# Designs tried in a protein design chat: VH-VL binders against Uncharacterized FAD-binding protein C1783.01. Part 13

Target 1, 263 residues: Uncharacterized FAD-binding protein C1783.01, of Schizosaccharomyces pombe (q9us28r162to424)
Amino acid sequence: YGIFAAPILDVRVLTNPGAVKRTYNLCLDISKYPLLEGKDWKIGGSFGIMPPNSDAEVLHLAHLLKIPQHELYVTKVLRTNGGRWPTIWGEDKPRCLYTSLYHIFKWCSDFISKPPTKSLIRLLAEHTLNPVEKSVLLALSDFRQDESYCRICTQSCVTLPDILEAFPSCHPPVDHLISALPQLMPRWYSISNDPSLANKRLEMAFTVQEYHSPNGQSRTGICTGFLEDLALAFLKARHDGSLANKKFTVPMFRGVQQNPFAK

## First folded at step 4 (VH-VL)

Design s52 (from o08 with light chain Y31W; framework fv_ozuriftamab)
Fold by ESMFold2-Fast, scan of step 4:
Structure s52 (fold): chain C 263 residues (1-263), chain A 122 residues (1-122), chain B 106 residues (1-106)
Amino acid sequence: as target 1 above (263 residues)
Amino acid sequence: EVQLVQSGAEVKKPGESLRISCKGSGYTFTEYYMHWVRQAPGQGLEWMGGISPNSGGTGYNQKFKGRVTISADKSISTAYLQWSSLKASDTAMYYCARSYDLGYEQSWFDPWGQGTLVTVSS
Amino acid sequence: AIQLTQSPSSLSASVGDRVTITCSATQSLSWMHWYLQKPGQSPQLLIYLGSDRASGVPDRFSGSGSGTDFTLKISRVEAEDVGVYYCMQSLQYPWTFGQGTKVEIK
């Protein structure tokens, strides 16, 4: 069962004056959510949100991989075997997918929320032309080099784009890269109201997560950053009187029983 | 119409306590934050701190933290700024201002109170 | 804390002149807000979110800028525009104001 685009009905800023962390409340319209017969929403229950990678991050990755923007949106045929992709579970035969690199990077691939695995770094090393750069990536990908990996990648919050920037002679083929990227996973939130009493409205609160990149640039968490961008755009549109001409939705699904990644 | 009305001018001696007020009207008091802005004689504007009347949560400019207390009584739509022991350097015009808050980076003051002049001298 | 520096500190203009006030921030900002404090009065909002005029503010007032440099312009200054102009940032606490630009008509 699929992901539902829940319309945003209201946004409230909950950040107290002087606070270090920014907090918002979202009110979502779940009146049209397709519930299974006999199921209901409950206060204190959980639901999942599928955060897309931002367009800025997708375009930045495409730039680093030297993919022209027009090529990014072209529908491509991807052959797969063994149902290893999130969208084709249970397939034991070769299959052709008709999708774009934009869609794969935006909705299906996690290249920003955590560092590349040692296996992915090994793939990058195999496509690195400079011997010095290659030796560094090989060392980081060595299964026995946990301390170097932890210090350089995990503790420094290194992302795939960071590695591609740091190793300019690394040119992985896009098809090999997308087969090795981890799946983008949902984030879980609590229902803070009783939707049965609120005329099929779901309330949620969230606090924006912030991190610093190796370059000292501030980054927001993938899901909380996505939600804040929606909240800010909604609040501005409401103030400007343009809300009626815009749609703001959160890609979500109910609890464990409706997890779109469950086989 | 939306208005902020502040208490009248005060003349105090060093060491005395003082509480000044700011009453909001024409809007739902708990839906907006209230802030205090200081203006020393002949000087510019300086943010002192603010409060969420709904939650009671407060924040302060480090320069004033521990030297003043901000509070609010939502039952009478009034915010307060309080000193336990005034100093001559507290002589200034004090403004309350409502923040119109559309989230991160999207906040400004509108309206402002008329100001409360506090003079501290022997 | 984000520091805001205004220029000029003061200016004298004739009715009908174009007035330009600048505000420079120590960090990149998406938005700058502007206030006017007329003699003997409370500050009042002029421009918010960089370029939006507050209710009742004449269209001769405009704001522009991005990053660290922002500008407030008065296309044809009038006698009633006398006062001190302040920029303000709301990116991070403590919220800070520029030091002010005094505008006199003469």
Scores: ipSAE 0.618, ipTM 0.853, lowest interface PAE 1.6, mean pLDDT 86

Design s56 (from o08 with light chain L91Y; framework fv_ozuriftamab)
Fold by ESMFold2-Fast, scan of step 4:
Structure s56 (fold): chain C 263 residues (1-263), chain A 122 residues (1-122), chain B 106 residues (1-106)
Amino acid sequence: as target 1 above (263 residues)
Amino acid sequence: EVQLVQSGAEVKKPGESLRISCKGSGYTFTEYYMHWVRQAPGQGLEWMGGISPNSGGTGYNQKFKGRVTISADKSISTAYLQWSSLKASDTAMYYCARSYDLGYEQSWFDPWGQGTLVTVSS
Amino acid sequence: AIQLTQSPSSLSASVGDRVTITCSATQSLSYMHWYLQKPGQSPQLLIYLGSDRASGVPDRFSGSGSGTDFTLKISRVEAEDVGVYYCMQSYQYPWTFGQGTKVEIK
């Protein structure tokens, strides 16, 4: 798959007293990165992080789709019904998927970081039994009414789980849904350490992105939230003296081309 | 042993300047944040602000912003709280406290200094 | 700012009694920290991260709770436990304390 589980060597809290935003530094061990031979990691270079959806979000989506928890983890042949082939970023598409719904929702599908597209909302409308609920979803999916979509979905940071909660008569088939969900994309970060240390240790800083759901709950960005959870767990384990018995890793990879937006 | 030692009690008149200090010992001063907490006579605890001795970055409770300055001298492991012009309403006990910071929601004060009583009267 | 409200504001207990102090936050939090200020002394840490006891704190002290409601319990209060108890949140700046609960021994 090309994704390397880079061990976390150190975490520093960079948030100054009184700051609104929370900032951390991670020090990653890249000494065992595949294909490191003849490769110079340098300050200002970029790398990708493949952020999984949290287990809590995956379980919540499964609950909303009425998938029993035990069925979520079964490895089986999964069908798609048109649309994308749900694979991890950068992987080739197989003729069939022999995997679990858990894997697809955790690593392959973006149902949290963006509002559902109009085409996905149209799919949801087609599987909504209540005529009133269906008419609302059809209106939101209408390509002629971009202002309503922007105001209700984009500006309010609506997610697929939010829609499934708001429209309880909506029961999309899982095989239709997984083919229609957008692919989970990597996020790009800059190498911030001294070039002389790049081949042994990679340092990165990140600031947590926060926003509010339509019903007022605080939410974090998928990648920065994932990284903060790892950072907090690492710091707690170090404090408790349990660090030696635990492993914390960041799923990362070196890009072939530098991201112009990294820094 | 980790400890914070504050400067002694002060009696001042309105309009006077004052700087009180808090010296850390028994730990690496630049690895922890230092904060100031105020307690008016007979009242509860109120966070005033804090500093990162390593970066010099400061933050203040809006209620005290512009009225006090927090600073630190890492060469002598000492943090300061300063007023340019004291008011009678500044009469209070002032504590410094080291934050034990393990990130978001995982921060608390340990240890606390012994306190500096500041009395401002005409 | 997050407001913390403690209940009760004051209480009198006899040695050996169970003492319960609650702290309610205006929004959901993962952790609450607790301090004791004995008469004439600086505050001292009792409980951090909701339920962890600070070094040297007797096991009669315990913390619990999540979301908006948190509790500090003293299983068998002793004379030395006299003072004002404060909860504190470090969720967002400004960090805030509860108004305090004064505990007196009869």
Scores: ipSAE 0.626, ipTM 0.851, lowest interface PAE 1.7, mean pLDDT 87

Design s57 (from o08 with light chain Q92E; framework fv_ozuriftamab)
Fold by ESMFold2-Fast, scan of step 4:
Structure s57 (fold): chain C 263 residues (1-263), chain A 122 residues (1-122), chain B 106 residues (1-106)
Amino acid sequence: as target 1 above (263 residues)
Amino acid sequence: EVQLVQSGAEVKKPGESLRISCKGSGYTFTEYYMHWVRQAPGQGLEWMGGISPNSGGTGYNQKFKGRVTISADKSISTAYLQWSSLKASDTAMYYCARSYDLGYEQSWFDPWGQGTLVTVSS
Amino acid sequence: AIQLTQSPSSLSASVGDRVTITCSATQSLSYMHWYLQKPGQSPQLLIYLGSDRASGVPDRFSGSGSGTDFTLKISRVEAEDVGVYYCMQSLEYPWTFGQGTKVEIK
């Protein structure tokens, strides 16, 4: 059933004047979605969206890891020796993967929506040259020190790039880092219209989730930020008359959020 | 083609109520937000608030919240700014302006109405 | 609220002069919008989204900048350019304007 690139047919700004939160409506073309026999879309149903990391975030991570931009886009053959593959949600490639670091960071790795795990911080510590910096990372990764980890990492919304910026002597090998990064997970949305209409269109509304980094920089949620970037680009292209020369799609699939109390 | 026409000048006394209007034409009224911008004599521009004619949703600059009411009648493509009790400090030029809204950071005023001068004095 | 400060507050120029107006924001912005209010008239859009000219605006007007500093330039000012120029931000509500820059032509 895979991930389907649903074309954006229309975007509406729903943010009322004076509102604190920004809200948009997207109209998606699902006429070409590969439906299983006997299955149909319906109002009140749900679907998943697979949000990529922004190009700005991917380039920033590459810069912090000292990866030249030309190397970022080079296609490489990755092989498994019993390890997990950095793949897109719902896909498995058990033998080898022919891909780029750009693809892995953009589509397969979650380095923004959650703080680094203690095990990932431990890996970072092992590749930190400055003894003082290393001791701080080792303390944060200690399984017995939950208070410090929760306060500094979880409550402050610290990301992997934040740690790499704060600890400049940390230089983890890219292949070890990729193996330790968690997989990007889909986000779930409700269908707000009746898609059984002859034109096979799906309507969805979303509100941008915003928060502040440890340094006070404004950040958006991975999925709602991605959707807002698409919405803004679509609206600007429509205004400029360049829609015909551009393609805007939402990576989505039909389904429901996994039941945490599964059978 | 696209234009905003405002009601005429008003001379009022403190304590009186007033409602001024802004009529849009040449476009689909419900597809754009309408805003009110104040200009005190010899001063600069200040955003007062705005409305979504389609939903009726309004937002106000905190300085004016509770002092004025913004409304719209989409059947006649007209937005309103209303005071229940005017003060001498309400003397100003009031402009309506349509926002061209392409989302976050991508919003500007075009066109503007010709303005309504409101004078409040004894 | 985001405060916008314009410089200079006023200037006097001769026809053909280059005029530069600056707008500084207390918060980083991607775009600045510019308006001109001619004497006795309502404001009119000059520049939007930082550098795009509004319909009917002569190419002698240009906008530039990003972050906290933005600039409006008139390459060769003409008599009809007299008025008060305002910058505006639409990043967050309340939307705010600069205090204005009065341009007088000799």
Scores: ipSAE 0.631, ipTM 0.858, lowest interface PAE 1.6, mean pLDDT 87

Design s58 (from o08 with light chain Q92R; framework fv_ozuriftamab)
Fold by ESMFold2-Fast, scan of step 4:
Order: sequence, then structure tokens, then C-alpha cells
Structure s58 (fold): chain C 263 residues (1-263), chain A 122 residues (1-122), chain B 106 residues (1-106)
Amino acid sequence: as target 1 above (263 residues)
Amino acid sequence: EVQLVQSGAEVKKPGESLRISCKGSGYTFTEYYMHWVRQAPGQGLEWMGGISPNSGGTGYNQKFKGRVTISADKSISTAYLQWSSLKASDTAMYYCARSYDLGYEQSWFDPWGQGTLVTVSS
Amino acid sequence: AIQLTQSPSSLSASVGDRVTITCSATQSLSYMHWYLQKPGQSPQLLIYLGSDRASGVPDRFSGSGSGTDFTLKISRVEAEDVGVYYCMQSLRYPWTFGQGTKVEIK
């Protein structure tokens, strides 16, 4: 799989005045895309975007896990005794990986787009020292109590950092935790133009997904939030006249999500 | 030079209809949003609503929804604010303002029209 | 709706004084925009995106702040600065303004 850093050529705000949802159009340069074929790109076709976790979220998680900043960026051999390391989408999850914790948190792990699974919450409970906190996490992880899990975790959009903040006596081993994190998955977008017109430009529109944290803070979806941050930075750079000195790219790849039963 | 020129002052009776205008010049009208801001006598500024001249899409402050209609004619670069039936409480200065929009949280009004005073009295 | 509260509601200053106006928001914001309405005139943009000065606005005007508290400062007020100052947020529709701060020169 080849993830390509597609340069942003233009950004347009499509949000109408008074609208609840925010919408943008991105124009991407695909002229340097590997194996580019005119027939590979059609209006209405799809492509994937690999959204990284923000640096702010990665640093916040590292702080909660008490990972020293100097250890976060060191490339080293990472091993687990029973689990597998998450990798960038398209690769198998190995038991031994030569990389940094920063890379794993930024590109490989999904710790903010979904609530922790019951199995992950059970792991957290096993490493929680306060008996009251532990009993709460054990109850949430109980496979027989879907209503409590749904109300507290799913409907309240609880993330792993939220749980670590709420349960300060929870100190999971970093390697056990990371091997239990789900892989960061691509999001699929539609092509809004016909790139085969020799312009080698791909246009896409997206609407920002927004929700509230357990304490009422506004949050955005991982991919649409990432794309909005890029769009806002691009628009500001254009306004400031600094666009020529900056590079904005979207990590993307060509293709359609395959139906396992399709021929 | 980017300018917004509004129609002149109006004196009306309750129940009458009215449409005021805001003409843009010096820029591509369809590339920017136009908004209406109200200022009651001796009071502050209040956003009423806006329009995208390109799409025709409108949005309103719920306080004014159903009481006014915002529209635009892109062929003459003009936006409108319309009442079907005026009330004495509609007495106010009405400003149009173009939004300079760089996306979420990065939007402000520049320029503003000179204002249209609407007086509704018996 | 996000409510903006300005302080003070009014002030009287002498030419050359430093004037400080504060705007408090009910929700955290990245940016605040500021407008000046001189007597008998339409509002005009002073500061946008928190601290950027609009075209033609003198250096004596500056904006600062983050989160819920933002400040507009006039380092040495001049007679022509008389008017009502408004903060504005564009985070959520409806876009809202502060109630205004009237600045009078002695």
C-alpha cells in the first residue's frame, strides 16, 4: 500500500451562514501520485485518507501514561509478551517492531475515535490500585452489562484519555496497553470532480463531525478534524501571504474499499 | 475599492411591507457571504442572519426567523432584507456586512455598509 | 448561544491614558474580533483573529487573550478614539457581540 502525501492546492469554505455543520472543499495535487492512470480516477469514485492523531492528543496521552518526552521519540525495538503492536493500516500487527512510541500513537493506534472496548477496560481495571476505582472499571468491563457500557462509554463518547484522567490510580504497563489498542483505520471519501481532464487535481468535500466529551467539551472526528485543521491553516497562510513558503499535504491512497463478496 | 452601499432611510407604519438593499462593489459578489446586523435605538449589535449569494443558502438567528427574509440577486450584486408586516419593535438601524471567511472561528465582518434607519410608528 | 460580556460598560479617559477593555465568553474561544462604532457611524473592524490589526488601524490598538478572557488595549488614547467598542465571536452561529463599552474622552 502506498500512502501518498497529496499537496493541497486550494481550500474553499462551503458552510452557509447559520449552518450547524461546517463543510469544506479541498483541491489536491495528484500529478505525482505513484502509478497514476487517468482511468483510475472517476467522479463518484473513492479514495482513502489516513488521519494521524494530533500532536496535542499524542502528548496528552504520553503525559497520562507518564512516558518521559525523551523516551517518546526514541526509535527502538518494541516487544510484547503476549500481544501485537499496532501498525499503520495495510500492515500486519507484529510482536516485535522497530519504531518509536510517538509513531505508534500518531499513526498506528486509535485511542480517540471510539470508546475503549470492554477487554481494554478490563486490562485497565487489572492495573488500578484504588479498590473503588477498580470496582467501577470491572463493572464497566462486565460483558453481561451492555446498558452501563453503552450509557457511560458509548453514548458519552468516552476516550482512553478520559478514563485515565477519571481513574488516577490506573497505571497500565505501556507495552500491554499499546498492544491492546485498535489499529487506526482510513476514512473513505468521494471524488467530486473528473481528474482525468489532464489537470491531475482531485477535489473532495467533507463535513466536520462534532460531538461532546463527557464533561461537555466540543470534539471533532479524527479524520474530519484533521482535515479541518489543515484547511484552516491553509486559508490563514493564503491570507497572510505565506502560502508559497509552506506545504500542506493529505496522506491518501487510491482505491475502493473492496466488498469481500464482489467479483 | 470594496464598498457596501445601502438603501436610504425608511419611515413606515405598522403592518406595512418593506425591503431594504445592500449593494456590493469592488469585489466578486458570489465569493463572499453577506450578513445583516441590527442595532435597536441606544442598544448594541445583533446578528440577524446571512446569505451565500452563490448558493442562495440562508441562515437566521432564531429570534428573527420567520419575521424577515434575506435574499440576494447576484446579477446586480445586491442583498436584501425584507419584512412582510412591520411592527413598531422593528425600529432600528440595519447594517449589512460582508464576512471575510477563513473557515471555522476565523470569520469577521469587513466591510460594513453605512446603515439603513428604519422607523416604524403610527 | 455564546454570550460575550464586556467590562467596563463605559469609561471616561483623558488623552494619553491607557484604556483596557475586557470581553468574557461563556465558552472557550481561539479568537476574538473587535469593532469600533464612532458616533453616528457604522461599525468598523479594529482587530481580527485575536491580535491582527485591520488595515489603517493605528499601532496604539492591540488585542490579546485566550480561552474565555480577551482584552483590547489602547496604549495612548486620542480624541478620535471616542465611540463604542464591541467584541464578537464567530465560533458558533448565531454569531454574537458583547454589549459594548462606551469610551468618552474628557
Scores: ipSAE 0.658, ipTM 0.867, lowest interface PAE 1.5, mean pLDDT 87

Design s60 (from o08 with light chain S90G L91T Q92H; framework fv_ozuriftamab)
Fold by ESMFold2-Fast, scan of step 4:
Structure s60 (fold): chain C 263 residues (1-263), chain A 122 residues (1-122), chain B 106 residues (1-106)
Amino acid sequence: as target 1 above (263 residues)
Amino acid sequence: EVQLVQSGAEVKKPGESLRISCKGSGYTFTEYYMHWVRQAPGQGLEWMGGISPNSGGTGYNQKFKGRVTISADKSISTAYLQWSSLKASDTAMYYCARSYDLGYEQSWFDPWGQGTLVTVSS
Amino acid sequence: AIQLTQSPSSLSASVGDRVTITCSATQSLSYMHWYLQKPGQSPQLLIYLGSDRASGVPDRFSGSGSGTDFTLKISRVEAEDVGVYYCMQGTHYPWTFGQGTKVEIK
């Protein structure tokens, strides 16, 4: 489809060690990017990155949902009625998907970057056995309790795993849960060089978005965290001489705006 | 906090010129398109046109092309909508809105300014 | 230009009712965006790219649809939801809006 695995050619740290905000520059190889629609790269343009959830995050969610490790990777048949979920890029056609829960959680589900919606919390409440826990989840999902939802979930950056940990009697059926999870969406970045003049190399800069969980743990944004993990792994491999044995790629694509402001 | 603040209400006579403004704050002004949307009394929303503050490139709805001019001054993060000669039919609420254009070959508007009411009567 | 037609043009609902608004396009589209204009206020984004809720928008609002028919649903309408709802297509220049659906709360 339109997603290209762009090899990382170089990584540069743009901020001083220990800085509160960390900024990186990535140099990507786009020499093999398909130009199927005649789309040209230029300085000041933009491109999308599709960030996966980390394996650690996927495995942790699977553990909380009590999914056995061997079942996580088994290919299953999912019927979709169209729309965004459970399909990447939100195709609006009914179809049968042959995929694994691992793939769905890693590439298709956003259970980290946004708090669970009130409708998702309501689903969780319906599958919560402890009456006290259930009453709390029902209160959070109540349309009249926007202030509590905002304070507890949105402002405190609560995630689905956080809720599952806080409410141990909550056991939602996996098939109901995945139909209610929002789709992972791309993040957009500016082109900082002219790739046509730079021998098909794309340069991008990004600053890591960081926040604190309800229990005080430091967390990063899904896309900037993913990119930082890649940058650090690349730098480590370069330092220890193992770059030749490893491949680092960024899942990306070029978008085209249909408007009259094209330069 | 991202905000769009528009100039105040105007009362004009037919044939007069007018320029209204929309100032952006809380974001990098040149990274987003700015649009003007018109709402005649008791009517719906109609896109008039927009501008890329970075390039100065403009686009217009054919209904308004040649009747209004859209411009921007990136040094003060302000976009403008201008008429050289107002008509009574220009009486309307005018909104500015930022294009939240994130590459799906799509455009949507967020946030919107508070609106500028323009009344043209003799 | 793509014409968008909303149905119904107006409706009256009681607090707690489910409200459904449809938007029909003269041409097939992948996405629809939805806005709410409360009385005396500027429009505000509710839904973009078909089904994504804008920041601060309650989960009682949902969007769906594809091709030529799109739907905005309010699962349990509140008094604060009174206003005019507009669909918008941002796929094909020039950008166009539906004529609006007025929602009154009893």
Scores: ipSAE 0.000, ipTM 0.374, lowest interface PAE 19.6, mean pLDDT 80

Design s61 (framework fv_retifanlimab)
Fold by ESMFold2-Fast, scan of step 4:
Structure s61 (fold): chain C 263 residues (1-263), chain A 122 residues (1-122), chain B 111 residues (1-111)
Amino acid sequence: as target 1 above (263 residues)
Amino acid sequence: QVQLVQSGAEVKKPGASVKVSCKASGYTFTEYYMNWVRQAPGQGLEWIGGISPNSGGTGLDQKFKDRVTITVDKSTSTAYMELSSLRSEDTAVYYCARSYDLGYEQSWFDPWGQGTLVTVSS
Amino acid sequence: EIVLTQSPATLSLSPGERATLSCRASQSVSYSGSSYMNWFQQKPGQPPKLLIHDASDRATGVPSRFSGSGSGTDFTLTISSLEPEDFAVYFCQQSLQYPWTFGGGTKVEIK
């Protein structure tokens, strides 16, 4: 894969203050993007963005897993007996990695954008010491209890951190947990202008996705939250006159891959 | 001033083991990783492995995992690399090098020790 | 592992000339807007010295005649006007993925 750091040239807020949804337009400089086989960008096409988990989300997960911050950053050989480690999109998934837990959680693991699978909840149940908590997790993981799983996990947008907070006697081994976490995937966006005919500027619009946890907290989607943080930082730098001294980029690519939402 | 000082040159027989030391000064020893890199005569640089002095956690290049042990002594701010079952092709200059590794942030080798020549001969 | 190929193996130039050194990776070493490519200079009998980190950032104390560029799989180290002390071996190194790997080196020698 060829990830390109596309400079942000402009940010526009498309929604009025106080609107139910927040929508932004980003103008990206693709003048330095490599062209392969003479292909050009065009309106209606798509491109990928590789969002990281925020440092706040990674540190929160580490806290819930009882991983000290110093241990989080240690580079070590990670092994599993049967599984393969999540890696950066487009790389082979190995049985042995020499890396840090911080790297795996920030760049390789999706623990926010989807509810834990029944398989992951089953793993959590197996490492839960309180029998009442364990019985609840076992019920959620049972394929015959799909109504309960749908209601609690999918309809309520429950995340792995939410489950770990709700079940304090749950202490899964980190290596088993990581091997069960899905890979962090790129998100696909539509090109809203024709950069091949213009000045090599790509425009995209996005609406911030918000999720409400069962305890009443709200969280944003991984990619739209990441993009909103960049957009707000850019707008702040423009307002206070520091834009010339700062660089804002979006990690993006225009590969040969099909839009996954088209299937 | 940040400084890494390595032990002196070693001459060993095939099948023996060698233990090289790297004494750090001028910074907080536990806040940085320590790496070992070797360079055989006429060849390029080859990363062997690294250690976190704070945790003792180590990572090794797969080809060295069965022969290399990396350790630290926090009381003396010293890192050690022990290579066993020495072969003639292990003849090289062995360097220690400091790094700061937070996944994709601040992961470059600076400074380096002066190097330790290990010669394996019969 | 990521394999780094440096070219040319030897570059023969005179003082004052521009040197351009190439490093090609077997797979992208760019991720999330950053390129994890570093450059080192090594003189005979000395350890390597960091010149450039993250593709284009000069290390502290490195003269402005040294510059790095590139992304993805293709990277260059440029010395705008060679000084006598710049004749050395230069290595690229990727810090994206373990094991960390180095290129074979480019020797910049006097013509």
Scores: ipSAE 0.000, ipTM 0.380, lowest interface PAE 18.5, mean pLDDT 79

Design s62 (framework fv_retifanlimab)
Fold by ESMFold2-Fast, scan of step 4:
Structure s62 (fold): chain C 263 residues (1-263), chain A 122 residues (1-122), chain B 111 residues (1-111)
Amino acid sequence: as target 1 above (263 residues)
Amino acid sequence: QVQLVQSGAEVKKPGASVKVSCKASGYTFTEYYMHWVRQAPGQGLEWIGGISPNSGGTWLDQKFKDRVTITVDKSTSTAYMELSSLRSEDTAVYYCARSYDLGYEQSWFDPWGQGTLVTVSS
Amino acid sequence: EIVLTQSPATLSLSPGERATLSCRASQSVDRYGTSYMNWFQQKPGQPPKLLIHLASDRATGVPSRFSGSGSGTDFTLTISSLEPEDFAVYFCQQSLQYPWTFGGGTKVEIK
């Protein structure tokens, strides 16, 4: 697979200050994209972006799991025994990888964009010490739950951190948790210019997706939130004159629009 | 304009603790990570740890986890590194260094403080 | 942790000569086509100064005679024609993952 860190050349805010929806235009440098010649770069075509979780979200998860900061960054041999593995190596294959918990949570795990699966909630229930909390998690994981209950859970936009906060006696082993976490998937965006004709620049527009947590806090979509953080940081660096000393990149890929982890 | 100014040299006894400060100016303190790196006389550079001034979250090398505390004072734009249970091999120049971290990408050390010599002797 | 090995330990050269410094990582420091390898210059009594970031991107204000190259595990810092002020110790450093680690340094000294 060929994911490329495309430098941001420019950022434009397309919506008025204070608007309910925030829309941005990014101009990306694709001049060094591997095998640029021979790619079908067209206006209206699409490309993928691999959004990482923010460090704030990774550190929050690590805190809830009681992972000491020094342990989070240590390179470890991670083994699977038939569980799911991060997308970069394909799914459901036994293997050994040398990586860190930080890398797995930041680049490979989706613990924010969807509610935990029934199987993940079951795992959490098995490692919950308080009988009352355990019974609630078992009920949530029950395959016999009606669609109405499942829709309510989904509509509340519950995340793994939300569950860990709500059930303080839940302490899943990190190794078991990694096997149950879903993989982080690319998001697709449209090319808004003709990059092959426009001096090897790719332009895209995006609108930030927002929602509310169960506790009423504002949250953003994983990819649009990532892109907005980059856009705002770029604009701030331009304003304070530090842009020349910084590099902002978007992890993206172009090709057949297939899973990039399948080569 | 961007500058990191560290506290002066310290001489400590074995078993004591030392607290080094790093005062930042010329930028928004909470938008950058602050790291600590040491260099023993005639030796290479060794990363100790870092902190996010915005969140207070810290990262420490396993070697220092039980002896180092990194903190910040946002009101004075100052970072601190406290090293306890000092031994003679802790004699080194201690540097603070800024790292830009968007929350998604790690960056590089720029600028560095001038360094603080900590000498551990009887 | 990622171990960085620099070679040679010392280069004895004259002004005007080319210097080539090597840094080898115990594992790849690449992610998504970007190499997280940085180079620093240090003079006696001074803190390290950033020269190159992301393997080949020259830092602001750094003369064009300095260049970085490489990917994966093998990296090189080249000084095309040594000036008197270039005699210093050079360190490579990886920023792919914590703990961030440094090479042992290469001292470029006058013959």
Scores: ipSAE 0.014, ipTM 0.579, lowest interface PAE 7.5, mean pLDDT 82

